Miniprotein binders against q53ft3. Designs and how they scored, part 63

Target 1, 195 residues: q53ft3
Amino acid sequence: MFGCLVAGRLVQTAAQQVAEDKFVFDLPDYESINHVVVFMLGTIPFPEGMGGSVYFSYPDSNGMPVWQLLGFVTNGKPSAIFKISGLKSGEGSQHPFGAMNIVRTPSVAQIGISVELLDSMAQQTPVGNAAVSSVDSFTQFTQKMLDNFYNFASSFAVSQAQMTPSPSEMFIPANVVLKWYENFQRRLAQNPLFW

## First folded at step 19 (miniprotein)

Design tc2
Fold by OpenDDE base, last read:
Structure tc2 (fold): chain B 195 residues (1-195), chain A 97 residues (1-97)
Amino acid sequence: as target 1 above (195 residues)
Amino acid sequence: SDRRRLIIKAKMAARWLRLALEMARQGNTEAAKAAIEYAIRLLRRIEELATTPEEEEIVEQAIEAAQEALQLLEQGKPDEVEEILQEAIELLEELIQ
């Protein structure tokens, strides 16, 4: 029913069913993982009015699992990307996985999927930084990239009076870079998928 | 409360059985089987949560119906599954009321 994907690793298509309504994927060497994709395999949909709450668990300093709600998968949204790298220091939330003391090796985290009624899911609040809104994350990344580039380029800006003659080099006016930056931002804001 | 859990699981089981029914009608036997299997697991949990003889009886009947439906699908008789699944759904609806 469910799949789990970590970049650079083989896809997992066999979740362990730990309860009548709960499934778990193991994530070895979780500290190296930034993002995880959870998706439906397409073999069977959710029943009408049902979906999956996606949780992440990692061992705390005492080896106890800390569970956090990442987000949701549904028939209407059968796949989702979650950032988990920033959650490793977060506070645990209430979770439906109870004291499932799955004997965890310290290096193994888990993705848990709880199959629930949609009405129940609506009452849950995911941890703020986990849901990579694909559009928002892309926009944020692009913005950061642009800012980084602008800051880098501007750090080399000199006045004409400060220039050392180098006839073999071409120079680009700083205002050109700024105009490009502004135009790109405008386009991105209008349509994040303009490319 | 146990009663609340029972009701929630019963609702879920009914939804899985409805999905099974739809999948069977569409000729998706594998999905229908899977849905029934999920329902049976929920029903087993409901059985554990049941506190009255009436609840126990209803759940037991629903389990039997679901198992029969699964067997019929394995035998390649999807046409005979609809009535049985509908019965199981109705039993669960009674349990939820």
Scores: ipSAE 0.753, ipTM 0.920, lowest interface PAE 0.6, mean pLDDT 87

Design tc4
Fold by ESMFold2, last read:
Structure tc4 (fold): chain B 195 residues (1-195), chain A 97 residues (1-97)
Amino acid sequence: as target 1 above (195 residues)
Amino acid sequence: SDRRRLIIKAKMAARWLRLALEMAEQGNTEAAKAAIEFAIRLLRRIEELATTPEEEEIVEQAIEAAQEALQLLEQGKPDEVEEILQEAIELLEELIQ
């Protein structure tokens, strides 16, 4: 019923059901992951009045799980992007997964989804700034694109002695812009979340 | 505590069965079967939480009704599940009271 996507990895569509109302995706090598997408596959909707609370869990230095509420997925919001890079040193939150006997290696984190009544979900507060809005995600993407462009273009600067224009002006060959555009498009096509 | 958890799970199971009824009426038998399977898993948990003979009897009848509905769908008889699903939902509503 759920899918989980990490940039540069195959989508996971077969969550482990670990309780009657709880589902888990394993995230190996979680230290390299900055964002995770959780979404509904569309095969089965939630029943009316229900939704999913989404948690992130990573092992601490002793291998003990630390669970954090990321946010929610519902029929009205069937997919969400969660930023987890800042959460790997964060504090745990109250969570429904702690009674489960799950054995993990220290390099594997988990995404947990708890299917609940919406009334139960309404009183929960996610850890701050885990959910990434579409506007904020687009802004961050655009900023990284701009930074990449400036760094690339600057590497092709030519000396004043090679120019006929004024000494105070730096020039960029036309193909630099094209190279930047082609490189950025290719990276975006391979990994929409490469930033 | 067990009674509160039982009521919450009964509410969720009833909502899954109502979804199963809707999916069966729309001809989506695979989604209907999956919804019934989720409801059955909740009902088995409710059975563990039950503390009175009345609770135990109601949940057993609800499991039997849900299992019958699942068999009808597996036999390709989605038109025949409405009454038995409605019976299971009413049993869960009685359990919630």
Scores: ipSAE 0.711, ipTM 0.900, lowest interface PAE 0.9, mean pLDDT 79
Fold by OpenDDE base, last read:
Structure tc4 (fold): chain B 195 residues (1-195), chain A 97 residues (1-97)
Amino acid sequence: as target 1 above (195 residues)
Amino acid sequence: SDRRRLIIKAKMAARWLRLALEMAEQGNTEAAKAAIEFAIRLLRRIEELATTPEEEEIVEQAIEAAQEALQLLEQGKPDEVEEILQEAIELLEELIQ
């Protein structure tokens, strides 16, 4: 009933059922993974009042699994994208998967899905920054793009005294770029979808 | 506690059986079967968690009902599963009280 997708890899549609209400996907070479998509296959929905808690597990320095709650999937939100690259140094959270004999291959992580009552899910707190909201991801990307552009442009800035005459070229004052940058940031902060 | 786990799983099993009933009514036999199978797995765990003869009996009856419903669906008799699934749900509701 669940699928797992990592960019550049084949989609996984056969989770290992490890308990009556728990499913696991293996993620080989997990250190190279930035994002993972977890989704419902559409073959069967959740019953009313139920959903899936999505966990990430990776081996710590001692080879012991560290589990972290990433977020949730539901009938209303049948797919979710999670950023896992920044979690590799995080603290473990309470999880329902117990001492699972994770194949102690140091390079393999796991995605765990626990099918639960929605009321129980509401009591759980996902790790920060794992869930990629479309709005937050867009804002972050845009901010990085803006910073990249500004840094690039500013690296070419010269004073009037430093200018070499080039009659065939047009020049834009650096202050114009700065004002544009500031205005764009302001608009983005007010509404990431201001267009 | 084991009792709390039992109750939670019973609630979940009941919801899966309700979904199965809905799917069967809609003519989605494959989804109905899958839902029942999910419920049966939960029921087996509940059976292990049961501590009283009464609980064991209720769970056993619910398993039998769920299995019968699954067989009927496999036989192409979706119209006959409603009463059986409803019985199983009622048994689970009794267990949750």
Scores: ipSAE 0.762, ipTM 0.924, lowest interface PAE 0.6, mean pLDDT 88
Fold by OpenDDE base, last read:
Structure tc4 (fold): chain B 195 residues (1-195), chain A 97 residues (1-97)
Amino acid sequence: as target 1 above (195 residues)
Amino acid sequence: SDRRRLIIKAKMAARWLRLALEMAEQGNTEAAKAAIEFAIRLLRRIEELATTPEEEEIVEQAIEAAQEALQLLEQGKPDEVEEILQEAIELLEELIQ
């Protein structure tokens, strides 16, 4: 019914059913994972009025599971991408998976899917920024890249009086970089796919 | 509460059985079987949550109906499951009321 994908790893299509309404995927070496894709296999749809709540669980410093609601999958949205890298230091939330006496290997996290009524799902609030829209993730990445470049370039800025004479070298004024940065940001804000 | 959990699971089971019926009608026998199996797992949990003999009886009848439907599908008789699945759904509706 469900699949789980981590970039650079094999697709998982065999979730462990841990309860009548709950499924779990194991994620070894979870600390290296930035994003997880959860999707329906297409073999069996949800019944009408039902969907899946997607949770992430990782062991804390004491080896106890920390559960966080990432988001949802439904017949209308049969796949979703979640960013989990920033959640690894977060606080736990309420979850339906109870005390699973799973001997946990410290490096293994879990994706849990709880099959629920849609009405019940609507009452749940995912952790912030876990659900990645393709557009939002792209915009965020681009912004980070731009900031990184600007910061890097600006770190080399010197006054003309501080310049060492080098007749063979070309110089670019810092304000040119700033203007480019501002223009790019404006265009990105207007249309993330402006190219 | 346990009662709330029972009702929620009963609603879910009914929805799975309805899906099974739809899948059977569409000729998707494998999906229908899977849906029934999901319903049966939920029904078993409901049985554990039941607190009255009446609830237990209703759940047991629903399980029997679901199992019969599954057997018919396995026998290649999808046209015969409609009435049985409908009966199981009605039993669950009785349980929810």
Scores: ipSAE 0.762, ipTM 0.925, lowest interface PAE 0.6, mean pLDDT 87
Fold by OpenDDE base, last read:
Structure tc4 (fold): chain B 195 residues (1-195), chain A 97 residues (1-97)
Amino acid sequence: as target 1 above (195 residues)
Amino acid sequence: SDRRRLIIKAKMAARWLRLALEMAEQGNTEAAKAAIEFAIRLLRRIEELATTPEEEEIVEQAIEAAQEALQLLEQGKPDEVEEILQEAIELLEELIQ
């Protein structure tokens, strides 16, 4: 039913079913993992009104599992990519996987999928920044970053009359920065993945 | 509460059985079997959560129906599972009321 993919590793297509409604993938050497893809295999869909809540679990400094909700997989969104590298210092959330003493080797994390009613899923809030930004969020971030940079750079703008001689320093005309900004924005608008 | 859990699982089981029915009708026997298997696992959990003889009986009947449907699919008789799956779904709906 489910697959799990880490870049540079073999795809996992056999989740361990740990409960009637829960599946788990083991991720060895999880510290080297930045992103994980969870997807439906296409063999069987979710029933109508159901989906999968995707959780990440890693051992804390005490060896206790810390579970965090990454996001969701549904028939309408049968695959999702999650960033897990930044979660290793995060706080645990409530999770349905209980105190499953899964004998975890310290280097092994887990992806858990809980098959749930969609209504129940809607009440859950994923941890921030776990979902790799939708193209929209990436575009928004990029735009904000560009704006921030432009604002920062422009705050240092001076007229030629205001310049103090500094032979050791290079100066970039403000119009060059603006032109770069406009060009980048145009490219981003045409193809958010042009990079 | 255990009752709340029972109801949620019953709803889920019913949905899986409905999916099984749809898959069987479409000729996707493998998906239908898988869906029934999911339902049976949920039903077993519901059985553990049942507190009344009536609930236990309903769940038992639903399990039997689901198992029969699975056997029919394994025998290559998808046309015969509709009535049985529908019965199981109705039983679960009674459990949720």
Scores: ipSAE 0.759, ipTM 0.924, lowest interface PAE 0.6, mean pLDDT 87
Fold by ESMFold2, fold request of step 21:
Structure tc4 (fold): chain B 195 residues (1-195), chain A 97 residues (1-97)
Amino acid sequence: as target 1 above (195 residues)
Amino acid sequence: SDRRRLIIKAKMAARWLRLALEMAEQGNTEAAKAAIEFAIRLLRRIEELATTPEEEEIVEQAIEAAQEALQLLEQGKPDEVEEILQEAIELLEELIQ
């Protein structure tokens, strides 16, 4: 019912259902994530009068999850972009002149969606730093999303030599995706609010 | 309290079943089945919250009705689910009272 997208990663569409009304996506290596998109897949809408509260969870110093409300998705607003870079358990630590970074084991955060009555959602207040903060931030996230889409689509591109083992399979030429990507980036640079 | 939580979940289950009716009428059998499955999960939780014999009997009947509707959709009989889904909704409305 839900999808979760991080720039540069494959879209997740198979949430783990952890309760009758709660769904979770794992976010490994969450320290490298600045924004997340949560959206309705379109396979099933919310029933009338219901919607989804979206949470971010990271492990605290004891490994215990800390859940923070990011915002909402509804039939009327079926996708939302959330900034999570300021919500992580620790800010990244850099050397004084930039990073020759040490190896660190990634830890897993989670995005949770709680399906609720709209009246229940109206009583909740998201954390103040979760919303997209400016046109520049939205433009940067949009460009990263376009990079993700191009990288995703191009990973399925095949040469004509590779297509001979499956000749009945139809393919979209990868250059069509590239042309769309280039045109979209140009339009976005000319007018960041054209959407 | 358990009664308040039961009522909230019963309202949610009823809304999922109303969506299932709508999806079945539109010929979207997969969405209708998914909506019924969400309702059944809520009904199982309602069953845990029930504290009176009347509540337990009502939720048991609602589960049976929802499961029958799901079976009819699995058998390719979406035209036959309207009455049984409406029965399940009425049971949930009784449970809310």
Scores: ipSAE 0.700, ipTM 0.896, lowest interface PAE 1.0, mean pLDDT 76
Fold by OpenDDE base, fold request of step 21:
Structure tc4 (fold): chain B 195 residues (1-195), chain A 97 residues (1-97)
Amino acid sequence: as target 1 above (195 residues)
Amino acid sequence: SDRRRLIIKAKMAARWLRLALEMAEQGNTEAAKAAIEFAIRLLRRIEELATTPEEEEIVEQAIEAAQEALQLLEQGKPDEVEEILQEAIELLEELIQ
């Protein structure tokens, strides 16, 4: 019913069913994970009026599980991306997974999915910044790309006095690149889809 | 409360059984089976939450109906599961009232 994907790792398509309405994926070496994708396999949909609450669990300093609500998956939103890297220092939230005697190794976290009525899900509040907006992700990626380019180009900048004449090469003033960068950033901030 | 939990699970079970019915009608036998199996697991939990003999009886009947439907699907008789699944759903609705 559910799948879990971490970049650079094999997809997981076999969740452990730990209760009549709860599924769990193990995430080894969770400290290296920034994002996780949870998705429906498409083999069976949710019944009408039902969905899945997605939780993240990691061991605290005492080895006790800390559960946090990341967000939701539904028939209308059958996949979601969650950022988990910043949650490792967060406080636990109310969760339906109880005291699961899961033999936890310190390096293994869990993704839990609780199948629930949509009405019940609406009463739950995900932790802040866990859900990755597609727009935000695009903007962040674009900004990083721009920064990367600017840094790369700027690393080649030399003063006129430092230049060795090369008649076969064309040169672009560094100020042109900077102006382009600033203008592009401004436009991107105004409308991420300006291009 | 246990009663509240029972009602919630009963609602969920009914929804799974309805999905099973839809899947069976569409010829998706595997999905129908999976949905029924999900419902049965919920029904087992409901049975544990039941506090009256009447509730226990209703749940037991619903489980039997669900199991029969599953068996029919395994036998390749999807056309025969509608009435049985509907019965199970009605039983759950009674439980919720």
Scores: ipSAE 0.761, ipTM 0.924, lowest interface PAE 0.6, mean pLDDT 88

